# VH-VL binders against Ras guanine nucleotide exchange factor D (gefD), part 7

Target 1, 231 residues: Ras guanine nucleotide exchange factor D (gefD), of Dictyostelium discoideum (Social amoeba) (q8is19r433to663)
Amino acid sequence: GSNIIAQQITIIDNEMLMAIPPSQFLHKSFSKESKSPQFHDMVSKFNEWARWTSSEILSKEKLVERVVTLSFFIDLAKSCVELGNYNAANAIVGGLNHSSISRLKLTWERLSTKVTQDYDRLLSLFDLSMNYKNYRDEIKSTKAKIIPYLGLFPKDLIAIEEGNDNFTNNNLINTEKFRLLYQTIKKIQSYQQPLFTFKTSEPIKQYLKNISNGLSEEKDFHSISHKLEPR
Key: E = the ipSAE of ESMFold2; O = the ipSAE of ESMFold2 at other seeds; V2 = 0.75 times the mean of E and O plus 0.25 times the DockQ between their complexes.

## First folded at step 1 (VH-VL)

Design o04 (framework fv_ontamalimab; at its last look DockQ between E and O 0.86; V2 from the best seeds 0.00; counts 0 for: pae O 5.2 > 2)
Fold by ESMFold2-Fast, scan of step 1:
Structure o04 (fold): chain C 231 residues (1-231), chain A 118 residues (1-118), chain B 112 residues (1-112)
Amino acid sequence: as target 1 above (231 residues)
Amino acid sequence: QVQLVQSGAEVKKPGASVKVSCKASGYSFTNYGINWVRQAPGQGLEWMGWISTYSGDTNYAQKVQGRVTMTADTSTSTAYMDLRSLRSDDTAVYYCARDLWYYDMDVWGQGTTVTVSS
Amino acid sequence: DIVMTQTPLSLSVTPGQPASISCKSSQSLVHSDGNTYLYWYLQKPGQPPQLLIYKVSNRFSGVPDRFSGSGSGTDFTLKISRVEAEDVGIYYCMQATQFPYTFGQGTKVEIK
């Protein structure tokens, strides 16, 4: 099941994270794909995890199969969190929380109570309120190796850049701004560590790397959703 | 420091209600559910129910269904268990314990003794 | 409901000798995510239960390495390689694979 798939996702995510040079977080290089190809590869893969989640659920015309698939992706996100992969877990939760999926009332009401409980905790963990307070508190308290949610790094770096001038009011270099930028980049680098505990399953890894080949496009999600469960 | 602190001991007459509190600190309250477990004198552990601190959804054990209400107040990081129509066989120590999907019930409250006597 | 059955219900152990407790479930505890949500707790006199083993075989933080859990499906075992005086108490297995969560009856461990 979902545990071996979560392990393969985590291997892929970690390989991508480790491939990002620190320079791609400097001078807002992350804003341009040509300046930050490895960073954007990982962003694209994050979006692909989310689209995969929604697309797979929407591909199930039969209610029973849709319930099984929805349950599977909740289990998968939970397994990713257990492995310390907050990046993929958040991507999957994003796919589950997509309006085309959240509107499928008949599907959601047939989930087991235990699975509904698991999803509730995932929603809390990745709740965006108070600048991702629940997520930030959780990763601060963990002692395990993690893959953090990649999307918060550009947000934090932009906030530091825009909230602080390069020069002080008396035209001196703002050392506090550059200290904050440096510390943020060093924190990112601290997460770029090899994985030693997961065994690669080449067939599953290959499937996950090529996942985009069969996915529905997001523009079609609402049309498919309304066909499966009309108004 | 992660801890759960419960309200003090209660003595009630049959037919009364009791409301036990469980105050959480040292962690993000809404990230973890709360289980309620009781233990009658000299007996084993009996699961009573679970509450989501995020959504407020609950699941209750069949034996107390219809007599129990579990709630959570996120502003005070406090969970509550309200048990109605008390009987002598409700005499027990009541525990709250936080629910984490890979470490279920890793942190417990100290317990609240509820005695139901005529 | 899943029924959890422990054997033995009581166990007297000479200090330094091993102890073994069995826990059997009426249904498989394997979840669709591949995890088995079987837990072991120790309750010392006058104290709340404390987590020893999570997900069948993982030792919780601070738990001595003389404790180990094993098993799969419906049959689980908690072993103490060399019982010490501080290990006295009542041991419970619990499943959290589905609601309602259910505990075994408990196994009382005493020193001879």
Scores: ipSAE 0.372, ipTM 0.749, lowest interface PAE 4.1, mean pLDDT 88
Fold by ESMFold2, look of step 5:
Formats: C-alpha cells, structure tokens, sequence
Structure o04 (fold): chain C 231 residues (1-231), chain A 118 residues (1-118), chain B 112 residues (1-112)
C-alpha cells in the first residue's frame, strides 16, 4: 500500500536533504545550479515526484483504473504528511493540481467521499494564502522527523536578502540581517537528521530513483488528458 | 491553548430551529475539518455531519439530511450547525469536534444542550 | 453505514485490575491508503469525549501507558492494564474509514 511507498520516498528525500551543505543557501547561491548542485538535485526530484503523479494518472486509459490511481496518489500524499515528509507531499499535490489532471471531471467525481475529504485537507495544508500559513502552522506541530517543503526556504532567504542591506545608514554591519539569515540556516539544519525508522526496500527504492525513465513528458499531458476526457 | 468554545444552552419548541456556534482558537481554522456529534440524554454518541472549513464542502448523516445546514466563517474562525424543524427527539447535547489527517476528533467543544419541549 | 458493536456495554472493575473492551465492525475498516481508522474515546462524567487511541493502537499525546489498543480488519480491543479511579466513564470506539462516521454503543466502566 501507499504507506510502504511513502517510507521509501521519505528515505530518498532525506538522503538528498542531508547532502545539502549550508553554503548553497548563502548569497542566493540557490539561484544558480553551479553554486547549489545538491539543492538543485532535490528540486529536480521534487519536480519528478509531481510529474510522476500526473503521468501515472494519465497513463490509465480506463476510467476505473484512473480513479484507483488518483485515489492512490491522494493516499500517498497523506501518508507522506503522516511521516513528516511535507516536501514529497507538496510535490504530489502539485501533480494532482496540474491542469491536465484537475480537469478530469469524470475521474474526480468517482472518488469515495473519504478520499475527497483527504484531498481537501491536502489542498488546505499547501494553500499559498497568507504566506503558507497553514503549512507553517502544521510544521510547528510535534513530529519526530520533518522533511520540509524545500522551495519555501529560498523564498524566505530572498525576502531577508532583498529587504535588508548589509550595512546600516551609519555604515555599520547590519547585524539584524545576519541574525535572520543565521536563524533560517539553523532551522534548515535542524531538519537534517538521520532517518533510522524505515527499512529500505531496494527494489522499490530503485524504481523510485529511476522513475523519470518511463514518464510521459509534461508537454504531452494536455493532449493525453483531452484524449481521456474530451470535455 | 487549542480549544473549541460553543454557544450556550437553548430551549426550543417543536417546529422551531436552532443554530449552534463553535468558535475555534489556538490553531489555523481552515487546516482542520469540523464534525458535529450529538448525544441524547442517557444515549450514545451520534455523528451528524462534517464540514470542510477550507472549501465549505459538507457531508450529513442521513437522519438529519434536509434539516441541517453546516457552515463555516473563516473571518471569525467559527463553525455553525443550523438544525430546523425541531422535534422532541432532537433534545441532546450537541458537540463540535475538529479533525485532521489521522487524528479524527482530537479536540471537542464543551457541548451545547438543546432542549425541545413546550 | 458501518455498524460498530461494543461488548460489554457495562463493566464493573476492582481498582488495580485490568479491563478489556471489544469493538467489532460490520465491514473491514482498512482504508485504501492501507491504514485502519479505528479510534477510542473516553467520556468522563460531565465532560465531552476525549481521544485515547487513534489508528487502532497509537496512544494520543498525554494518554497514560496503561491504555493500549489492538486488532485488525473488523475486530478491535481496548485494554486498560490497571484501572484507576480517574478511568471511570463511558468508552466509545469510532470508525472514520468512510462517511458516515459511526460510534459503538459505548461501554460504561465503573469502580466496584
């Protein structure tokens, strides 16, 4: 079931999180792949989780199979949240929200009411409103391990860099800016913790690491989606 | 500090309506759904329905379908349950309870006693 | 609707003795995500219900170690290893695998 796959996704995401040195978050290094290769590896995998979600749903020509697959990915995102992997959960929700998927009215209306309720909670959690207020409140909750949505840290770091000069009006070092940067970096490091709670399933992990090999390209999603549900 | 505070007791005659409020504090209101559960005197718990505080979607128990409306006001962090065409067997304590993910009904309101009699 | 049946409906226990409450569902409670959404609540006299156990066997935060849940599929058990005076009240099982959510009838636990 989705619990086992969520565990393997979390192992993969945590390995990438652990590999990011703090220097890749300094001086807007995350804006250039040459200065932030490990950060960009994790961003690339985030996009692969999203594309995998969309591609698998679109690969199901029969409505019944497509409903089962849609339900599976909602359950998978929910399982990732339970494990504290908000990065993968947000990626999967992104794939579910892709215009080529969200338009599949016949598929969405066939979901059980409980799965529909679960999706509603996921949308609320990752809603952009009020600077991700729901997400930020959620990660303050008690969980033993959190893999945060990685994309939010560049947003926060850019806001600190752009909103503060390195020097004050008196040409002194702006210590408040560096305090804010330091606190944000320390927060990222607090999430970089070993993961010992799940057994690796090497066949599943290998599949997930090589997931891009069989996926439809995003440029084709709309065409496939229209073929499946023409309206 | 997470809590749900409900409106006070109500005494109603048959055929009237009642609207019970449930004000949330200490958490992000739209990130949790709200269930309504009632308990007739000396009886067990009966689920009445659920509302998404995010989307406004609802699901009602068949027994009260058509007589109940559940709403949520995100600006005041308050959920409401409006029960119409009251009968004597609607006499109960009405609870609101929030849920999230794997923690269903983890926080409950204090309950609102609704008595339907002449 | 999934029917939840509790036994016994009433239980009188000597302080310090163990207690066991059974809950059986009319259908499997295994959700499509692989989890089983079976919950236990305690309603102490004059209070709203409070969550004890979520997803069959997980203690909610602040719940004493003497409470434990077990079971699978359709057959579930709540155990109290050593009943204390503060444990008096009505215990309910509840399923949230599908709408409508349904409760067992309740088990009243009293001290002899």
Amino acid sequence: as target 1 above (231 residues)
Amino acid sequence: QVQLVQSGAEVKKPGASVKVSCKASGYSFTNYGINWVRQAPGQGLEWMGWISTYSGDTNYAQKVQGRVTMTADTSTSTAYMDLRSLRSDDTAVYYCARDLWYYDMDVWGQGTTVTVSS
Amino acid sequence: DIVMTQTPLSLSVTPGQPASISCKSSQSLVHSDGNTYLYWYLQKPGQPPQLLIYKVSNRFSGVPDRFSGSGSGTDFTLKISRVEAEDVGIYYCMQATQFPYTFGQGTKVEIK
Scores: ipSAE 0.305, ipTM 0.732, lowest interface PAE 4.9, mean pLDDT 89
Fold by ESMFold2 at other seeds, look of step 5:
Formats: structure tokens, sequence, C-alpha cells
Structure o04 (fold): chain C 231 residues (1-231), chain A 118 residues (1-118), chain B 112 residues (1-112)
């Protein structure tokens, strides 16, 4: 089931998280791949988790198989949250929210009530409103090992850079700005902790590392979606 | 501190309705659903239904389907359970409980006693 | 609806002795995600229920390690390795694998 796959995804994501040196968050280094290769590896994998989700659902021409696949990915995102992997969970939710997936009314209406309600809870958790308030509250309230949604840290760092001058009106160094930057980077480092709870399944891990090899391109998603469920 | 605080005890006659409130504090209200569970005197626990505080979607137990309405007001972080056409066997303590999807019903309100008597 | 059956319905236990409560479901509680959504609650006198064990065997935050859950499929057990005075109350199992959520009848635990 989906909790075994979620464990392997979490191993993969944690290995990438542990590999990111803090220098890649300094001086907007994360905006250039050559200056932040490990950060971009994890961002690339996040996008791969999302594309995998959408592509697998779209690959099922038969409605029954598509419903099973949709249900599996909702369960997978839920399992990732339960393991503390909010990064992969958000990626999977992003794939489920892709316009080519959300339009599949025949598929969505056939989900069980409980799976539909699990998806509702996932949408609430990763809702963008009030600067991801629901997600941020979730992370603060948990004491378990977590893999945070990595994409919020560049947003927070850019907001600090753009919202604060380097110098005060009296031409002194704005130490509050640099305190805020430092605290954000320290928070990232606090999540870079080893994972001890799961055993690696090498066949599953290798499959997950190479999932892009068979996926439909995102440029084709709209066409495939319309073929599956016209209008 | 996560807390659910319910409205006070009610005494009703058969055929009336009752509306129990459940105010949440200390957490993001829309991040969790709300379950309603009742307990008749000397009896066990009976699940009545669930509401999403995010979407407003509901799921009701068959025994109360058609007589119950569950709502949520996100502006006040308050859930409501409205039970209509009351019968004497609706006499119970009514609990609200937060739905933490893998800790299901982890935080409970203090309970609201509803007494239905002639 | 999934029927949850607890045995025994009442226990009288000497302080410091173990207690064991059985919960059986009318059908498998294994969800499509591979988890089993079986929960244990304690209702102390005059209080609402409190979560003890989630997903068969996981202790909720702050629950002492003398409480343990086990089982699979349709057959589940809550054990208290050494019953203390504060453990008195009614214990319920509950399934959340599917709607409607259903509880066992309860097991009253008393100190002898």
Amino acid sequence: as target 1 above (231 residues)
Amino acid sequence: QVQLVQSGAEVKKPGASVKVSCKASGYSFTNYGINWVRQAPGQGLEWMGWISTYSGDTNYAQKVQGRVTMTADTSTSTAYMDLRSLRSDDTAVYYCARDLWYYDMDVWGQGTTVTVSS
Amino acid sequence: DIVMTQTPLSLSVTPGQPASISCKSSQSLVHSDGNTYLYWYLQKPGQPPQLLIYKVSNRFSGVPDRFSGSGSGTDFTLKISRVEAEDVGIYYCMQATQFPYTFGQGTKVEIK
C-alpha cells in the first residue's frame, strides 16, 4: 500500500534535504542553479513528484483504473503527511490540483466519501491563504521529524530582502534584516536531521528515483485530459 | 492550548429542536474537521456525523439523517449541530471532537447535556 | 456499518496487575493505504473521552508506556501492564477506516 511508497519517498527527500549546505540559501544563491545545485535537485524532485502524480492518473484510459489511481495518490499524500514529509505531500497535492486533473469530473465523483474528505483535509493543509497559515501552524505544533515544504524558504528569504533596507534612514546597517535572514536559515538547519525509522527497499527506491523516464510531458496533459473526459 | 468549548445544557420538549455550539481555539480551525458524538445516560458512544470546517461538506449517521444539520462558521471558529424533531431517546450528552486525520478525535469538548422530556 | 465488539464489558483489577481488553470488528479495518484505523479511548468519570492509542499500536502524546495496543485485521487488544488508580474508567475501541465511525460497547475498568 501507499504507506510503504511514502516511506521510500521520505528516504529520498530526506537524503536530498541533508545534502543542502546552508550557503545555498545565502545572497539569493537559490535563484541560480550553478550556485545551489543540491537545493535545485530537491526542487526538481518536488516537481517530479507532482508531474508523476498527474501523469499516472492521465495514463489510465479506463475510468475504473483512473479512480483507483486517483485514490492511491490521495492516500499517498496523506501517508506522506503522517510520516512528516510535507514537501512530498505538497508536491502530490500540486499534481492532484493540476487543471488537467481537477477537471476530470467523472473520475472525482466516483471517489469514496472518506477519500474525498481526506483530499479536502490535504487542500486545507496546503491552502495558500494568509501566507500558508494552515501549513505553518501544522509545522509549529508537531514535534516529530519533518521534511518541510522547501519552496517556502526562498519565498520567506526574498520577502525579507525586499521588505527591509540594508541600511537604516540614519545610514547604519539594518541589523534586524540580517537577524531575520539568520533565523530563517537556522530554521532550515533544524529540519536537517537523520531519518532512522524506515528500511530502504532498493527496487522501490530506484523506481522512484527514475520515475521521469516514462511520464507524459506536461505540455501534453491538457490534450490527454480532454480525450479521457470530453467536456 | 487547543480547546473546544461547548454551549450549556438544554431542556427541550419532544418535537422541538436544539442547536449546540462548539467553539475552537488554539489551532487553525479550517485545518481540522469536527465530529459530533453523543452518549445517552448509562450508554456508550454514538457517532452522529462529521463536518469539514474548510469546505462545509458533511457526513451524517443514518440514524439521524434528515433530522440533523451541521454547520461551521470560520469567522468565529465555531461549529454547530442542529438536531430537529427531538424525541425522548435523543436525551444524551453531545460532544464535539476535532478530527486530526490519523489521530481521529484527539481533542473533545466538555459535552452538552440535552434533556428531552414531556 | 462495522460492528465493534468488546470483551469483557467489565474488569475489576488489583492495583499493579495487568489488564487486557479485546476488540473485534465485523470486517477488516485495513484501509486501502495499508493502515488500520483502530483507536482506543479512555473516558474517566465525569470527563469526555481521551485518545490513548491510534492506528492499533501507537501511543498518543503523553500516554504512559504501560498502555500498549496490538492486533490486525479484525482482532485487537489493549493491554495495561500495571493498572494504576488513575486508569479507572471506561475504555472504548473505535474504527475510523470508513464512515460511519463506530465504537465498541465499552469496558469498565475498576480497582478491586
Scores: ipSAE 0.273, ipTM 0.716, lowest interface PAE 5.2, mean pLDDT 88
ESMFold2, look of step 2: ipSAE 0.206; ipTM 0.698
ESMFold2 (binder alone), look of step 2: mean pLDDT 94; pTM 0.953
ESMFold2 at other seeds, look of step 2: ipSAE 0.000; ipTM 0.478
ESMFold2 (binder alone), look of step 5: mean pLDDT 93; pTM 0.953

Design o05 (framework fv_ontamalimab)
Fold by ESMFold2-Fast, scan of step 1:
Structure o05 (fold): chain C 231 residues (1-231), chain A 123 residues (1-123), chain B 112 residues (1-112)
Amino acid sequence: as target 1 above (231 residues)
Amino acid sequence: QVQLVQSGAEVKKPGASVKVSCKASGYTFTTYGINWVRQAPGQGLEWMGWINAYNGDTNYAQKVQGRVTMTADTSTSTAYMDLRSLRSDDTAVYYCATSPYDYVWGEYGMDVWGQGTTVTVSS
Amino acid sequence: DIVMTQTPLSLSVTPGQPASISCKSSQSLLDSYGKTYLYWYLQKPGQPPQLLIYEVSNRDSGVPDRFSGSGSGTDFTLKISRVEAEDVGIYYCMQSTQLPLTFGQGTKVEIK
């Protein structure tokens, strides 16, 4: 099932998160791949989770198989959230919300009520409104180990850096700016913990690590989408 | 039919700020990203940045970094570009344009363009 | 940043004659999934840019067959088999393989 796959995704994501030196979040180093290779490795893997989601659904020519696959990825994203992996969950939801997938009305119409409700909850969780209020509230309430949505950190750090001067009006160090930067970096570091209770499945883990080789050769998602459901 | 409609022309003094809107229709707003591209009089096209309408992720061109903020309001299907500390060389026509997602970094091409908003910065 | 270089920068064409525009990138536009994110746009006088060609060689909806794109890696070409009065404007190539998105300088096409 989806739970064992979610566990292996979470092991992979955590290994990548653990590998990012804190320096890659300083002075906008994350904006350049040459200065932040581990951060960009994790960004690439996020994109890979999303594209894997879209490509698997688009690979199903038969409507019934497409519905089953769509339902599977919704359940997989939900399982990732239950395991505390908000990063992979958001990547999968991004793949599901891709224009080539969201337009497949015949496929979406055939989802069960339960799966539709699960998807609506995921969309609500990752809603960008009020600066990701629902997501931020969720992670604050969680006591378990989590993997946070990686993309929110650069956004927060840039907002703090660009929105605040290094010095106050009287030419003193702006302690509030540096407090906010430090708190954000400290939060990132607090998520970089090595121990999970998950059992590693080497075959599944290796498949997921090399998923770019396992993706179908269908790279034109928009073209394929319109062939599957032209109107 | 996918369509982007932008706000009207603006005339500003140096040091002022401008907020340009881009209202989308004919598609589900959150399934596409929005690019902002400007064109100074007689010059070529210059990319300013993009916003992912689904998750609010932004990426800004280095030349305007620190002076620009891009936002999206899903309730009105409208994207905004706020440009601060205006200089005379910010005089340009500003366009918004849609494209399908690249999931982290934004869009992998621009499909539909707004009609443009002329911003003139003069004293 | 990837630098996009167009040649020529201007072109005067007799109606019915062919035209060719070159676009060169400072590095390969091929991504890790085997796609090449190169686009051609036409900006007619007083109008916003309009998409002509996406992913090197695919014509956008409604674009006449006289337009064709080709190329790979760092070298790309837009060809117009028979230039018509309606084709007057500035042509831009653009890459989205890497942020920031970058445009060529533009090629002005006008009728003799």
Scores: ipSAE 0.000, ipTM 0.469, lowest interface PAE 13.0, mean pLDDT 83

Design o06 (framework fv_ontamalimab)
Fold by ESMFold2-Fast, scan of step 1:
Structure o06 (fold): chain C 231 residues (1-231), chain A 121 residues (1-121), chain B 112 residues (1-112)
Amino acid sequence: as target 1 above (231 residues)
Amino acid sequence: QVQLVQSGAEVKKPGASVKVSCKASGYTFSSYGINWVRQAPGQGLEWMGWISPYSGYTNYAQKVQGRVTMTADTSTSTAYMDLRSLRSDDTAVYYCARGTYEDYYYGMDVWGQGTTVTVSS
Amino acid sequence: DIVMTQTPLSLSVTPGQPASISCKSSQSLLHSWGKTYLYWYLQKPGQPPQLLIYEVSKRFSGVPDRFSGSGSGTDFTLKISRVEAEDVGIYYCMQSYQLPFTFGQGTKVEIK
């Protein structure tokens, strides 16, 4: 089931988050892979979660199997949210919302009402409108330990960097800008803790670490999609 | 099948450092963390810290913080514990034990045979 | 830090008789996931510790059925239904609910 897989994903995401040195969030180092290798490893893994989701659904030539697989990934994203893993949940939702998947009307039409409602809630949670207001409200209200959506950290750091000068009008260091940067980095560091106590499944964990092996390439997604459900 | 094999006994002078190795076999090394636990003569078990071989992340007990460094080499499936500025009260048997920082289901399920470290003046 | 307290500290048992060891934690070891992160270890003379029980009551692979664990929240018990000569050693409870991992002070079990 989806719960054991969500647990293994969360182990992987947490290990990767902990591996990122705080320096990789300084001076826009996250903007260049060469200056932020651990940060970009986690970004790459986020993209692999999304691609894995799309690729698995597209690998199912039979409608019934495609519906089961789509339902599985919606349940998996929901399980990730329940475990506090907003990073992987958002990645999976990204894969589900990919144009090659969203166009499969026959597949979506066959989902149960409950699964459709779960997906609608996930879309609402990760809606980008008003600077991810729904997501930010959710993580602010929870007292549970979480893995936050990694992609918001660079966005917040850039907003602080670009919104404030390094020096005041008198050529003095802008202490307010550096205070905001420090507090943001300190917040990121607060999430870099061993937060989850799940049993490791070696076979599942290794599969998930190497999921890019044997998956369909993104460039092929649209072509495969149209072969499965032609217009 | 699953086994942790540690390096041999060490005798050190106060102020020296010691590096204990722990070689894993029979499982995927990066899938489990390595804990280090010590036991002074006639005393109980004291947790020193752990390392995730996958991420390189470490967490050390406060008592040894600043004097210990834990590392893992995935190419040789070997974990290391470096303890510096040795004192007589560091005399103990040092164990490595398999378990993850996120996976407490088994706690520490497989243990090395132990490495005796004697600090004598 | 979570403090683990064992009683008794020493226990002398006639072979074939039962033995019981108590372990109390300074706070609940129950996680919101429904699992309780309590373990029992046996250290035989001259050997490393070996895992007996995990998650309060589950026997680790190869552990004889004469060993059983029970308890909830902060109060836990290890029972040996019929103590054998091979069971001599020091028994430790451990929590992994939070860092640092902590052990009880140990209970020495010996044969009369």
Scores: ipSAE 0.000, ipTM 0.420, lowest interface PAE 16.2, mean pLDDT 83

Design o07 (framework fv_ontamalimab)
Fold by ESMFold2-Fast, scan of step 1:
Structure o07 (fold): chain C 231 residues (1-231), chain A 122 residues (1-122), chain B 112 residues (1-112)
Amino acid sequence: as target 1 above (231 residues)
Amino acid sequence: QVQLVQSGAEVKKPGASVKVSCKASGYTFTEYGINWVRQAPGQGLEWMGWISAYTGNTNYAQKVQGRVTMTADTSTSTAYMDLRSLRSDDTAVYYCARFGEGYSSGWYMDVWGQGTTVTVSS
Amino acid sequence: DIVMTQTPLSLSVTPGQPASISCKSSQSLLYSDGYTYLYWYLQKPGQPPQLLIYLVSNRFSGVPDRFSGSGSGTDFTLKISRVEAEDVGIYYCMQGTQWPYTFGQGTKVEIK
């Protein structure tokens, strides 16, 4: 099932997260790939999870197989959330919510009520409204080890850095700004812990590491989508 | 044919409210979010907020927070923007625009309504 | 809020000559998903804005190849390789990296 695949995705994401040195979050290094290679490796993998999701669904010419594949990815995203992997879950939801996929009405209409409800819950969790309020509330309440959605850390660090002066109105060091930056970096580091609960399946892990070799290019998604379900 | 058609021009007094409609056709309404953007006479574009046609979730610009309500009626494929406590500086052309649902956050605003002129004056 | 600054504010171009418009953001537009949410719109007189470029460098459907976008981080450029009469209007850059979405002040392009 989806659970073993979610476990392998989580092992991969955690290894990549742990490989990011704290310096890649300093001095806006994440804005340049040459200054933040490990950060961008994880960002590339996030995009690969999303593209894999869309590409697999679009590869199914038969409606019944497309419904099965769509249901699988919804269940996979749900499994990732259950394992504390919010990063991969959000990537998969992104792939499902891609306009080339969301337009496949015949496919979506055939989903079970249960699967549709699971997808609605995922969309609500990762809704970007109010600066990702639902997601932020969710992770604030958890005490379990998680892999957070990596995308919010650069945004938060930039907002703190640009929203606060280095010096106060009295030309003193702004200790509050540096406290917020420090706390954010320490929070990121608190997520960089080994996984001890999952067993590696080397064949599945290797497949997932190299999935890009078989994926359709994003530029072709809408063309393929319209061939499958014209309108 | 994909299009967004907005309600007609409105003239209001300061302190009144205005409700602008945006009717979608030619696509599945729930697939795309709707953004509201205004343009004061001779000025640039200002984003006011966004609504999901699927979930009804909204996000509003701080400048209008507390004075604006955005809603979407899936049975009529129509989005609404209700702006209260109108001031003279709310005089503008108000546009609705469809926002594509890309990977995590959507890609672009590609289809725009024709605009609704709102004049706030006594 | 991210502030978007365009230069120049106006540009008069002889038909067939190139044009370049710059857009600078007060904060990096690179999002953690690896995408840079920078867009270019054209507003012709009396019309709503129309999308030209999405995600920095991708031409929207039907947009001629004489339009190109480039840039990264905080600095972006829209180039028109050969300006034509139909290109007259006001060009806006927009960021979609964070709420609220914000636009540049606009660049007016006119034919000499």
Scores: ipSAE 0.000, ipTM 0.414, lowest interface PAE 16.8, mean pLDDT 83

Design o08 (framework fv_ontamalimab)
Fold by ESMFold2-Fast, scan of step 1:
Structure o08 (fold): chain C 231 residues (1-231), chain A 122 residues (1-122), chain B 112 residues (1-112)
Amino acid sequence: as target 1 above (231 residues)
Amino acid sequence: QVQLVQSGAEVKKPGASVKVSCKASGYTFTSYGINWVRQAPGQGLEWMGWISGYNGETNYAQKVQGRVTMTADTSTSTAYMDLRSLRSDDTAVYYCARSLDYGDYPYGMDVWGQGTTVTVSS
Amino acid sequence: DIVMTQTPLSLSVTPGQPASISCKSSQSLLESDGKTYLYWYLQKPGQPPQLLIYEVSNRFSGVPDRFSGSGSGTDFTLKISRVEAEDVGIYYCMQYIQLPYTFGQGTKVEIK
């Protein structure tokens, strides 16, 4: 069951990725929605995946249903990784790792050993250590079509832009800075390829496009979490 | 357990320099930046600057530009703030505070050191 | 620089009564990602600041539900529904949208 949903998420994410013009990654255009609408559409959808994950788990007042839902989202993130969708997988892991979810000890302790191990592997993959070293090593080793974690590209581009002068100490153009910016943008473009292996399920796809309808607001997560498990 | 532990109190004369340390533990140092925030006696909080744990990039508040240098030693997970040409109005408690400015981390400056009192008097 | 202005600067509250603190920014703190980069900190006597509220209205881990944040754009409010003795300290709002990061002047909350 989680595999068909992961396939539809990947279709949605890839359509959004392909719609982003390269210009939206130049001159900090991504910092303003008016200059980077397609980029921000994909960022907004990433945040919806994370919020959907947390909201669904927090919506389950009964411990048994909460455990089932938590297990489902761990399996869903794993399926996304298996399909090469690191963007949605990271979003879901972000929702699972939200403080309002991670504190639900009664829920977490009732997960099967297999599901707990799957989650530990996902946490290791998306570990922020050494600027996402585990994730970066993983994507370098694969030759399959992937959807990368989109949020790293703006941070990398800002780091290159702000950390390197346009001119060297001798007032010469810094060709290394511009080479790094160009290579990063070309790397992004290399991921903007059509999907040929998945078939669209219109009912599931439409549900996933409209998931924001009825989700809990993030401002309520802490309150709901403590009501479910006060300790 | 995530902690930031700072060096002890310093008493300096005007014109001297002070170097405050902030040792991180319980998290991956290179994934976060370290902010420096000071508080003069009975006054509010004033941001002084930050340093990236990833690449050592810095940004300093205009008021201390030219007198401050922030550095980080990734091998010891320790950030430093070196403030020179000290004046009496530099008397303050100096705090370090971590922040993560990439990914989906929402908390801003969520973990703070205990503070280092720096007194500048003659 | 973005200027953060808090009112009142001092507040004496009878235990169990509500308290409200206002924070105004000189520029909008709403970013294109749809998030508003406004944070509330509490500094208890002799301690470093501690995070209370992140992104306008979200309570940080362990923060009691008597604390609530609200607002949008340039006008923000922190409310304590029933002030307790442990709530004594100085409250600061902070903008985290652009460097240099800036704080309000602080609001001192005391028990009558």
Scores: ipSAE 0.000, ipTM 0.398, lowest interface PAE 20.1, mean pLDDT 83

